# VHH binders against c4kar8: the designs that were tried, part 360

Target 1, 263 residues: c4kar8
Amino acid sequence: MAELSTPSPASPAPLDGGRGDELEKFTLRGARQILQLLQDLITHRGLITAHTGGGHSFMTAVLKVDEERGRVVLDPSPDPQANRRALAAPRLTCVTQLDGIRIQFPLVGLGEGQDKGRPALFAPLPAEMLRLQRREFYRLQVPLAHELSCLLKAEDLARKPVEVSARVIDIGAGGVAVVVPTGAAEFVIGGTLPACRLALPDGEPIELDLEVRNLNRQTQRNGTEQLRVGLRFAALPRAADTRIQRYIFKTERALNAKARGGL
Short names: E, the ipSAE of ESMFold2; O, the ipSAE of OpenDDE; V2, 0.75 times the mean of E and O plus 0.25 times the DockQ between their complexes.

## First folded at step 20 (VHH)

Design ng5 (framework vhh_7n9e_1; at its last look DockQ between E and O 0.52; V2 from the best seeds 0.65)
Fold by OpenDDE, look of step 20:
Structure ng5 (fold): chain B 263 residues (1-263), chain A 124 residues (1-124)
Amino acid sequence: as target 1 above (263 residues)
Amino acid sequence: DVQLVESGGGLVQAGGSLRLSCAASGFTFSSYAMYWGRQAPGKGREWVSGITQSGGSTAYASSVKGRFTISRDNAKNTLYLQMNNLKPEDTALYYCAREWPSFDEYIAEYMQHWGQGTQVTVSS
């Protein structure tokens, strides 16, 4: 009676070795480097999107790095449900930006407790942090004062055409991230939103087609839930590209000048 | 717990058809967009198709567009993939997913709500 060894479920094939190799050059694994980068996040009060899985995320921040205990302290969500999801998640994926560079790092072993009498989330220091320096990954965080918006043409839950004015939260050469009220429209990753209108401060709105690239239900610090939609420019006219690039450049320059105390 | 169970795979000759099903449980099915993905031998996971909560909008990878049709029955908590004109290149383990990782390569590694998959083999 030959015991048919049930073939061990084939470990998901590593993402194509070539792509992994490209990311390695952007991956920090040194303890000192990681600590420094976390400290920089604290210093700059960088907001972090913490992904808990299931298309859910919440806004947090690194409050403290405890080097002695080898842990990071995070600001909990005002939504208890978000915190529960975070604690239940085998891995928290943290995404942020510092000086125009996208930073991503995993946290595992999340726990809750108190820091100086305030509720806090705790995790061991990340083993690695991804710092994407490539220009193609650059996303400008849009200043709130700019009130950048994108009119999305979508369908509602009743399959009726709707136009949703979405606030643009970040913009890059390849696309935008927007926030919409939950339930305002239906989106599907890979879906196309035709004839949308991106409003830049410098002129008439740009008409363009957008492709949905990611969806995240995000709990804000005030406890409200919003849908964050990552959108790729599906077909961007050259003139529009130029305008977008100009806006990014001008805004970045202004932000940098302000940061240097010039404004 | 979120459960996704794929079925309907098998061996089919080129030009043939299959209909995959995914039974969903453990969550409000009608509140989520749903997706099909596949993984060919030696390749990474590939997005195949997506459908909105209501089924009003669908999306397809260029490689399957015009051949595959995604649909859903919210009353039955079931997702479907009708595959027509199958090609050897369509040979893969097909997965149902409640979420799809961002097409941003570096975020994709962290999304977990996939079924066990159903094998589709297309012979020449």
Scores: ipSAE 0.771, ipTM 0.922, lowest interface PAE 0.5, mean pLDDT 87
Fold by ESMFold2, look of step 20:
Formats: structure tokens, sequence, C-alpha cells
Structure ng5 (fold): chain B 263 residues (1-263), chain A 124 residues (1-124)
């Protein structure tokens, strides 16, 4: 048998090493393009998910761009542990959506400091940003007022059945993302949750099987930690698919009408 | 310091079996779902299998389902992968990981807390 004697790596590396060619056509590298896109994110004041690795993320926002110093300024978390993870990370992967288009960019060399006397996080401007305009990336952000929920049928740490009522935070053609308190149930990426129930505003809840596609311990803007669970619909009947598409379409129309009325 | 140390790799003929182990230290092992991943030469990292904290549920990549079995012993802080009916395409560096962040989106985030890996080579 061959002998194996390699030492452990000193730092982690990105997971998506084999997808670089596929993403190139969505990648912006021009300084003017990057600055404009960052300014658009600032103008919209949208929430950004900053992934710090190890299944952790925190919610943040770009507060400003310091063009003179070539730096972006981010809102720190009120949770000191989230900030420490961010500062220790070799890179942050920032993800957000602008006008239905997924925006993603890395930040390297994150540091802490003050901006006009307020705590802030700083990083050099990203050398690239992804603007992923593809239909499969679309996710409707569910308005809090809808109180959309999904009843998850899972197991607790003692292997006993539990039902977890999880708030749906986004929904798309292929699945939902939900938030649950950490420790409410056991989840594993790739695992299945049979006979869950998605509660839409019209009609009886939809019974569906779900597959866990991502798990992220996410620190919210108020410092509270929740588990974000990304769930894919398994084998969705046409009737259920139609009801989901109607909800998405109706909600989009309502949100677009509100945006026009506000402008 | 989180440490994950894999062992049990080697050279094996197609159709053979190997059993991998992952010794964990520096964290509460029973509090984490655990995963096996692999990386073949010139390819990206591939999720192979996962197991919940208690060991009550498991999941497998379609390419290994029915051939590989993940298990854990929380009393010994050890994760296992039994690999049967090995094929040349299973040749890779295999590593265990404390978490696996995502399948479904082009999220370019780094993976933390994985081991050095153990080489599995399957000959024709």
Amino acid sequence: as target 1 above (263 residues)
Amino acid sequence: DVQLVESGGGLVQAGGSLRLSCAASGFTFSSYAMYWGRQAPGKGREWVSGITQSGGSTAYASSVKGRFTISRDNAKNTLYLQMNNLKPEDTALYYCAREWPSFDEYIAEYMQHWGQGTQVTVSS
C-alpha cells in the first residue's frame, strides 16, 4: 500500500474551483463597472450576505466606497463573534440581488476601523464582481407581512420526530430558503425531508418532499443567529408547481406596483 | 484548533474495497454534521457523503450511492467511509469536513475545517 504523509493545509481554499470558465462571461473586471455596481448597491441599501466560511455568514451592507483609498466600507455586525470570523477569513464572499440579478463579489484583506467615528469594516475594492443574470438564480424575496411558512418534518438530536415551522425568506421555481433557530432539528446537506408542508396564502398547504442544498449559520442585523436552510423541491407535481408560480407572479406584480408608486 | 486527520487510503484494484477514517479533535464532534469530499487531479472539490450529528440520517452523491457507507462513532470522535466496488473514477484525495456550505448556487466561498486528506488510487 502507498504511504500517505501530507500535512494539513494552513488555510482554506474556495469550493468552486472547477466552475471558473463557466462564470467568466458574467464577470466584471473594469474599475468603472465595479465602482458603478457598488454605487448601485449603496443606492438600493439592500442587505448583503457575507459568507465567512465554515458554514457561517452575517448580514451587512456597503456603506460607501472610498475611491481615493480604493476601499469599500461595510457595516459591522453587532455580534463580536461574527466580526471576528469575518476578520479572520482569508476572503469574504458577498452575495446579494439587485433588480432580480444575483450579484456576487469577493473581498480580500478585510480590516476593522472607524468611519466618521463609527465602527466599520474595510476592504480593498474587489478586483471582480459577478452579475449572474440567469433565470435559475431568480428568487422572490418573500415580504415579511405574508408570514409564509414551511412545516419541516425532521428529527431532533435524539433521533425523535419533530415538526419545525420555518419562515420562508425566499422562493423560486426550484425551491425555498427558510430560517429556523439553531438546534431545532438535525439537517445534513444532501438529506431529504419527506412530506413537508408549504403554506401559501391561497388554498391548502402543499405537501412536498424537500432536499437540503445549503446550511448556513447566519448572523442577522440585530446580532441574532439563525440557521438558513436552502431547500430544493423534489419531483413537484404540475398542480403544485402552478400554485407556486402563481404566488411568485402575483407577489412580483404587487411589489413592482409599489416600487413604481414610490418613484 | 480544529483538527481532522484522515487515514486508510491506498492503492486498490477495481472492484476492491477500502475503509477511510477521520479522527477529529479541537471541537465538540457530536455537535456537527460531518462530510466526506474528494478531489481528483485537475478537478474541483466534490461532495461525496454526509451524516447528521447523531448519525440518524445519511446522504450520498449519486455516483457513490449503494457502494459507499458513511458512519460515525461520537464516543471516539471518528468519522468513517466504507468504500466498496471501487472504480477508477473514484481515484481522488479524500478528506473529511466539519461542514459543507452549499450545492446549488455559484457561491464562491472557501471551505473551512477539513483534513489533509488520504489518497485513494483505483487501478484498472
Scores: ipSAE 0.618, ipTM 0.871, lowest interface PAE 1.3, mean pLDDT 84
ESMFold2 (binder alone), look of step 20: mean pLDDT 81; pTM 0.814

Design ng6 (framework vhh_7n9e_1; at its last fold request DockQ between E and O 0.44; V2 from the best seeds 0.70)
Fold by OpenDDE, fold request of step 24:
Structure ng6 (fold): chain B 263 residues (1-263), chain A 124 residues (1-124)
Amino acid sequence: as target 1 above (263 residues)
Amino acid sequence: DVQLVESGGGLVQAGGSLRLSCAASGFTFSSYAMYWGRQAPGKGREWVSGITPSGGSTAYASSVKGRFTISRDNAKNTLYLQMNNLKPEDTALYYCAREWPSFDEYIAEYMQHWGQGTQVTVSS
């Protein structure tokens, strides 16, 4: 009776795309470390962008870590189509932030079921998690109450110039992420959006050129689909850079104070 | 299933021209931005060009700007790359892609629908 060696589940492909040893210092592979980080995500109610491929993503959260079964429980999308895409995907790429640090991890073997009578998604625990502790990747999640916006100068589907007011969802030294209604304008990665206007709370809008760096169709937790656009500051005046940095610093301080119960 | 099939590559002398084509199937071509990338021997994949779904806007890497032209025919589900004034440095396997990973180096491998590529070799 030849013991059919159950093929060891193929280790998920590394997150670093083969760029070698540079990311190893940021990669967690220890079971305890992974569990702790997942638990931290639960504790902080961190929203996770789950990428299903094809430029599609949905918002989720880690609901539970089941150590006994070696699985993570995720909040399903209210959009059944997003869930179908997730289940059909060979890999789910999860991206989130904790304390301004970008966290990325793959999930494979996604399934659906129920957790305590509620619909849930299940996956084996990730084999690795990337925690990018680099300043260049820092992005401040913009509080909704701040109502930061960016006026984008783009083209519509008819190739006509259009101005789109987009909500800023995160901001860093190098750029912003915004959300726009689906179909409001066309974007292409690598494209330049000239003479845009970033509105900060502390004064007049900043005029700047933006470069499109990423595009994602994102299903929100409320079931609505939005286009998330990652934008790089292509030409940022020094004065503008100073204002942005000041805003980030001030906002971070306020958020930290609130978290400590000081407000 | 998403299918992308590149063609039009070959051997060309420096200063010459080539026109690449990419036939797309398995998705609504006109709804997606499309991209060209390339991979030179011993190097990673490099972004070359992008075009909006309608074809109204285009983008180019600095290395190819003014020499390459991306275009599309949505009625034919075909993407094109006109390459002029080719240089030895342009030697690479050229790929058509429906999604280009964010220039975020860390998630690039997971979001790609790529074809098999077409080889372009530019001789001195």
Scores: ipSAE 0.769, ipTM 0.924, lowest interface PAE 0.5, mean pLDDT 87
Fold by ESMFold2, fold request of step 24:
Structure ng6 (fold): chain B 263 residues (1-263), chain A 124 residues (1-124)
Amino acid sequence: as target 1 above (263 residues)
Amino acid sequence: DVQLVESGGGLVQAGGSLRLSCAASGFTFSSYAMYWGRQAPGKGREWVSGITPSGGSTAYASSVKGRFTISRDNAKNTLYLQMNNLKPEDTALYYCAREWPSFDEYIAEYMQHWGQGTQVTVSS
């Protein structure tokens, strides 16, 4: 009987949170636990993707926790439109990773103001946070020096086949996230891109089929906007899976060695 | 203001067909991927189908493949869903949307641009 070499993808996200029982074991609801996790994000200077709706997100960080007022303080974007979208959204969905663990939490009631004379965004402390501690949720942040790329076979705006070389931002057992130049190709969530090629630093590119899982116009910390595409590996042969896992393992070991040697 | 208005729902016998329409205004329709979603009674919202801005590529949930066809007319700013061989489990309020939340996020993203929906009821 055939053995699947690719780990199962992450549990499907319910559109309105209908999968609560499956998530319960990952959910933190205690005020003390939430405060500690937020403080850990501050201490590690963790970057956070904040989804503002409309297919938009921006990169931010938690600057501090104001325990007396029960608020978190977020770094605003230098792009005023990103800040306006965030302030208009009834809820932000924040996603980050800390020590290899995927973290998600909502922020509601976002407001603007000043913190020690500097512009800041404020929100009440979240009532819950997800700490998704499973190996299949791990995403290696790809070092820029590796220049990892994925050749996407898609269609342009005129419905013609096009090949787009997309930079790989992160990689896990089940897929990659890439950045694509705006207007280079058309995508739709749920769509399939056959016969794409993932270029690892060692060896020949891996040919694989990809499924679009998310599309975000993401505002970076410098205010520029990029199209970020989340892609899942479909039907990955065992040899390809092994090469990807070896790349992740070697790279993480190298990054850990640098962190220890640099401290 | 972005406005999405669905129509074409109704009561239909199992095995029958319906064609849903979504009239779009307040934005450049041809620049956006478009989606159909549905919500059955007592259940969360479900992704049904999507189509690229030009209409060159489509995608479908496995439960509707081969039975439903998404299409768009960019000259008329209209999105369509042709539903054939309808089943009782297709009963739901159907929405069109200009965006869709990530399939891989567990805390649902805020969904800003979607319509009020049109009811489809499939009787046995």
Scores: ipSAE 0.805, ipTM 0.935, lowest interface PAE 0.7, mean pLDDT 87
ESMFold2, look of step 20: ipSAE 0.700; ipTM 0.907
ESMFold2 (binder alone), look of step 20: mean pLDDT 82; pTM 0.819
OpenDDE, look of step 20: ipSAE 0.754; ipTM 0.912
ESMFold2, fold request of step 21: ipSAE 0.800, 0.794, 0.774; ipTM 0.935, 0.930, 0.923
ESMFold2 (binder alone), fold request of step 21: mean pLDDT 82, 81, 81; pTM 0.822, 0.816, 0.818
OpenDDE, fold request of step 21: ipSAE 0.754, 0.748, 0.757; ipTM 0.927, 0.929, 0.922
ESMFold2, fold request of step 24: ipSAE 0.783, 0.805; ipTM 0.931, 0.937
ESMFold2 (binder alone), fold request of step 24: mean pLDDT 82, 82, 81; pTM 0.820, 0.823, 0.819
OpenDDE, fold request of step 24: ipSAE 0.763, 0.745; ipTM 0.922, 0.926

Design ng7 (framework vhh_7n9e_1; at its last read DockQ between E and O 0.41; V2 from the best seeds 0.70)
Fold by ESMFold2, last read:
Structure ng7 (fold): chain B 263 residues (1-263), chain A 124 residues (1-124)
Amino acid sequence: as target 1 above (263 residues)
Amino acid sequence: DVQLVESGGGLVQAGGSLRLSCAASGFTFSSYAMYWGRQAPGKGREWVSGITQSGGSTAYASSVKGRFTISRDNAKNTLYLQMNNLKPEDTALYYCAREWPSFDEYISEYMQHWGQGTQVTVSS
């Protein structure tokens, strides 16, 4: 790969005071750009993961931008506990994807109120948003009908080996995100799960070593809670990489065809 | 109200050892993976090590692997970090945490439950 030098997206970084110069090229600071991006999220009904701290997040969406008051309006969770955590947090870290581009932004000063008589959450417009325009950040949202799963080799509370079949919710070149049944196994960020098996629609499952990159108890739009585990491919053989890339390409092509046929 | 209180820091000669403790209260300790982090002067917070709820699995930053050992005693609600063969670059404020932000998010997630820390200073 003499022509392509792709940096690893999984490199550890300091959490505070860290990576300012590297992120600057992805940072939007213009008010007009920020407003347009938020409006695009509204138009596309983009789902947003809002991280509230303590290992918790909830799924939300931008309902509107109130330009007059300089605020965004978010959809509250049907779970009152998720809303209480969000309101108690000094800031939310919001993560989403639009047109294949990973988007992140902070919200500070979240409050509750009403929008046209309906409960809503609102915050001042963010002063900056990240648009991470690189192929290695892309994550395909796996259609439910594909029922992709990953067999995780982990341990239970008694330190016994267990195998957990986890549903794959998104997949990219560098890893997967999965949902794990509560209480099925123990995980730790930074931990390695050797010899897991990723089941793609065609062919035998791929044996992979996986590294835990994130753990979130995530409240869904229907109010149910899931343990979401972000996993990085630790040593991806070239043949496995090819199969994963092919799955992503075929699925994108099929989804695009259905979108046109659904007009 | 979650409380995490670190102890066991101090001044130590390079090549020496220290054992840190983190006393936990206000939550069911055995239900959470636990972490050690550190912050050197003028630097951001650095993930050092993590351990699962039962203690069955551990993970370490490459800079400390082979020298540091994380452990926990769920009956005593206490997390430990045994630090051997200490180097001057290990000098930092060490703290325990009940959560850790995603390694893959660039705008860092809010950390709610972490301690005030204990200072480790390694002299040459």
Scores: ipSAE 0.830, ipTM 0.939, lowest interface PAE 0.6, mean pLDDT 87
Fold by OpenDDE, look of step 20:
Structure ng7 (fold): chain B 263 residues (1-263), chain A 124 residues (1-124)
Amino acid sequence: as target 1 above (263 residues)
Amino acid sequence: DVQLVESGGGLVQAGGSLRLSCAASGFTFSSYAMYWGRQAPGKGREWVSGITQSGGSTAYASSVKGRFTISRDNAKNTLYLQMNNLKPEDTALYYCAREWPSFDEYISEYMQHWGQGTQVTVSS
């Protein structure tokens, strides 16, 4: 009776070494570098999107870096449920941008407490921080004053066509991120939204097809929930691309000038 | 706790058909878009298909478009994937997911609401 040795479940094949190698060059692992970058985030009062999983996120900020204790202090959500999700999550994925560079880092071991008598979230310092310098990852944070909007052609929960005016929060060469009221329309990752209209300040809206690339239910600092939708330009005419690039360039220059005290 | 249980996989000859099912529990199924993904041996997770909460809109990877059909029964908390004209290249562990990570490669590693998967093997 030959004991048929049940083949040991094949160890998940190592993530294709090639793609990992590309990200490695953008990954900071040095303690000093990490501390400096976190401090820079504090200095710039950068808003961080903290992903808790399940398509949920909340807005936070690094309040303090405690080097002695080896921890970072985060601003808790005004939504207790968001904080509960954060605390229950095995990992918090933090995403932000500094000087046009996307920054992403994981936090593990999140806890709650008080900092100087105020509620705060605490986590050990991240072991690594991803700093994406590639132009392809660049997203301009749209100034609120610009009031960029995108008219989305979608369907509501009743499968009826609906037009949703969404505020554009960031824009890049490859797409936009928008915010919509929760329940305004249905979206699915990989789905296409045809004949949408992106409104730029410099002229007529650009008609374009958009592909949904990500969905996040986000709790704002005021406690209001909104849906953040990441959209890729599915078919961007050359003229439209030029306009978008021009807008990005112009806006970036203006922001930089302002930051330097020139305006 | 969110639970997703896939079924319906198996061995099939090229050109054959399978219907996968995913039983969902632990959350309001009708409030979420749902997804199918797959992982072939030695490859990363691949997005296959998605469907909106109401089922009004669907999306497919180019590799499966025209062959696969995603559907859902919200009353039964079940997601389906009808796979027709199967090819050896479709051989993979198929997962049901309540969320799909952004196509950002780095974020994709950290989003976990997947079932255990069901094996689909397509022989030549």
Scores: ipSAE 0.781, ipTM 0.922, lowest interface PAE 0.5, mean pLDDT 86
ESMFold2, look of step 20: ipSAE 0.755; ipTM 0.919
ESMFold2 (binder alone), look of step 20: mean pLDDT 82; pTM 0.822
ESMFold2, fold request of step 21: ipSAE 0.809, 0.757, 0.786; ipTM 0.934, 0.925, 0.928
ESMFold2 (binder alone), fold request of step 21: mean pLDDT 81, 81, 82; pTM 0.812, 0.819, 0.819
OpenDDE, fold request of step 21: ipSAE 0.756, 0.752, 0.752; ipTM 0.933, 0.931, 0.930
ESMFold2, last read: ipSAE 0.804, 0.801; ipTM 0.931, 0.931
ESMFold2 (binder alone), last read: mean pLDDT 81, 81, 81; pTM 0.814, 0.815, 0.811
OpenDDE, last read: ipSAE 0.757, 0.759, 0.755; ipTM 0.933, 0.936, 0.931

Design ng8 (framework vhh_7n9e_1; at its last fold request DockQ between E and O 0.54; V2 from the best seeds 0.72)
Fold by ESMFold2, fold request of step 21:
Structure ng8 (fold): chain B 263 residues (1-263), chain A 124 residues (1-124)
Amino acid sequence: as target 1 above (263 residues)
Amino acid sequence: DVQLVESGGGLVQAGGSLRLSCAASGFTFSSYAMYWGRQAPGKGREWVSGITSSGGSTAYASSVKGRFTISRDNAKNTLYLQMNNLKPEDTALYYCAREWPSFDEYLAQYMQHWGQGTQVTVSS
């Protein structure tokens, strides 16, 4: 009737790879498809966020694919600690976007070495990659020139209210990602930040409640660390939603026009 | 090295209460947000609650709001979960963690710092 006093496990089970019926429709498993997608990332100089566990990530890029040896070559961080975390992790979760499509893939067995006399990180080719083709996954990379910001109402380490002006690095239909200086405020995944203000170019700021969906200490390409906070929009009035979607659409078109002109 | 050791689990009747503890060592506890998660047999890990490093803000899964209270004592390096009005569906192995993966990403992220867990079993 009752399970009395069960044996404790020797260690907790780690989270496994993202897997479910819904993911299968987005999953590439063919070796040729994977090689082509990685080559496209190289060609378009795609910037990749590599999550190393412990709440840390670093920015990297695929430098090349060695088809003969079956491996990818990644750009190491100038921060030795970021490289050590990456090499110690049993799995890197890599996230990027190509042509407006979110891409995610795991790398297992990461090693350090040299490629043509330059330091590099190596891993076997991933056995699968996610190509998340849905508008809900799309995140516009906000141009620096737009100086888009979100005023966050949070608390400092003394539990006192603070307002933090955080730079918006990407925006989608459901939320924003922002960067904040280390120590400016406290956050917890699942927490709510009421009455924040998102500044768009075409009108007064939007007041909205935000939910923290992810936190990571991200090492940039220059080796500096920033706290990256992923935030979901709570209830969003139709007018605010329309303004956000219009901003995204207009900015997409402008960026695409510049890319074509740079042919 | 980071260590997180849970205790306080056990067998309890529906409607009862338990208080879980998580003893932390090997890091500056007061510098980290902390989390409770749980895993029922045959199911994936479920986020239960989180608390900021100072303890100033908390968050809860909708399934436990109003019944569970997360707290911390930074002087004792200890995280707590007070569980009231327990239900059979709360039966799970409960873990504390120094991190939690993104709620919105499809691929699971590696969790580095989490505990062995303490079993909670709620009988009718």
Scores: ipSAE 0.784, ipTM 0.921, lowest interface PAE 0.8, mean pLDDT 86
Fold by OpenDDE, fold request of step 21:
Structure ng8 (fold): chain B 263 residues (1-263), chain A 124 residues (1-124)
Amino acid sequence: as target 1 above (263 residues)
Amino acid sequence: DVQLVESGGGLVQAGGSLRLSCAASGFTFSSYAMYWGRQAPGKGREWVSGITSSGGSTAYASSVKGRFTISRDNAKNTLYLQMNNLKPEDTALYYCAREWPSFDEYLAQYMQHWGQGTQVTVSS
């Protein structure tokens, strides 16, 4: 009776070595570094987008780090369905930003329970955290007071042209992230949205073409669902680029001044 | 459980045509944009095409634009890829996906909803 050695599941082929090497430079694997970064997230009350897979996510936060038990405590979604998805997911991908630097980390082994009598999600400490400290990945979180918006030209579920005014939540040299009410329009990754209008606080709206780069159904803290759309500037006129850059720099400077207690 | 099953691949001569199908189950197919990707030997996964949930809008990689057509039948929970004027460079394992990891390479590694794929081989 020959024991059929079940072939060990082939380790996923390492992604092309060069790009992996670049990411490695930004990957934290040290326990102390990870703990510190998580603590920084707590201190700054940074909102985290937790991706559960399937294009779904919910807003959460790290509530505490339990070093003794080697786990993180997350704020559960007010949506029970989002929590179910999270618990069913083999991996939770957490994405956030701290000081304009994108942070990404996986959580595996998510469980639910109570922390100090309140519902909470628990996961072992991440084995690694990615801190993308590159200018190209810099995204300015747009202050709510600025009320940046982007008029998107898209199609609805009935394939009719619609214009959707979307709030800009972050902006960088290469694009914007916007939030759209669920069902307001349809998007597809790789799709082009022509002749959109980005409204900056200064001057007339900028007309530009946008490319859809990311889509995420996000459950907000209030339990409502919205669509987060990551958009790339497909063809940005030089004058528009200058205006965008000026806005980013001006805003960044103001935020930094405020953080330093100068304003 | 989300299940995607690709079919329709095979061996074809350059200039030939194939039609791929992807049968979807375990989720409300009509509520999701769908995508085709491919992976050539020794290469990373690349985005090929996408279609909105309603089928109203489509997108294509520059390499396949004008040759490939993505479509869907929501009543049948099926995604299609008509591939015309196939080239040896189109040789790859083709995957159907409910989500495409953002073109942000750093997010792509964390999103995995791929079928087993169907092999397309284009001979010279």
Scores: ipSAE 0.770, ipTM 0.929, lowest interface PAE 0.5, mean pLDDT 87
ESMFold2, look of step 20: ipSAE 0.731; ipTM 0.911
ESMFold2 (binder alone), look of step 20: mean pLDDT 82; pTM 0.821
OpenDDE, look of step 20: ipSAE 0.734; ipTM 0.904
ESMFold2, fold request of step 21: ipSAE 0.688, 0.778; ipTM 0.890, 0.926
ESMFold2 (binder alone), fold request of step 21: mean pLDDT 82, 81, 82; pTM 0.824, 0.816, 0.820
OpenDDE, fold request of step 21: ipSAE 0.759, 0.763; ipTM 0.927, 0.927

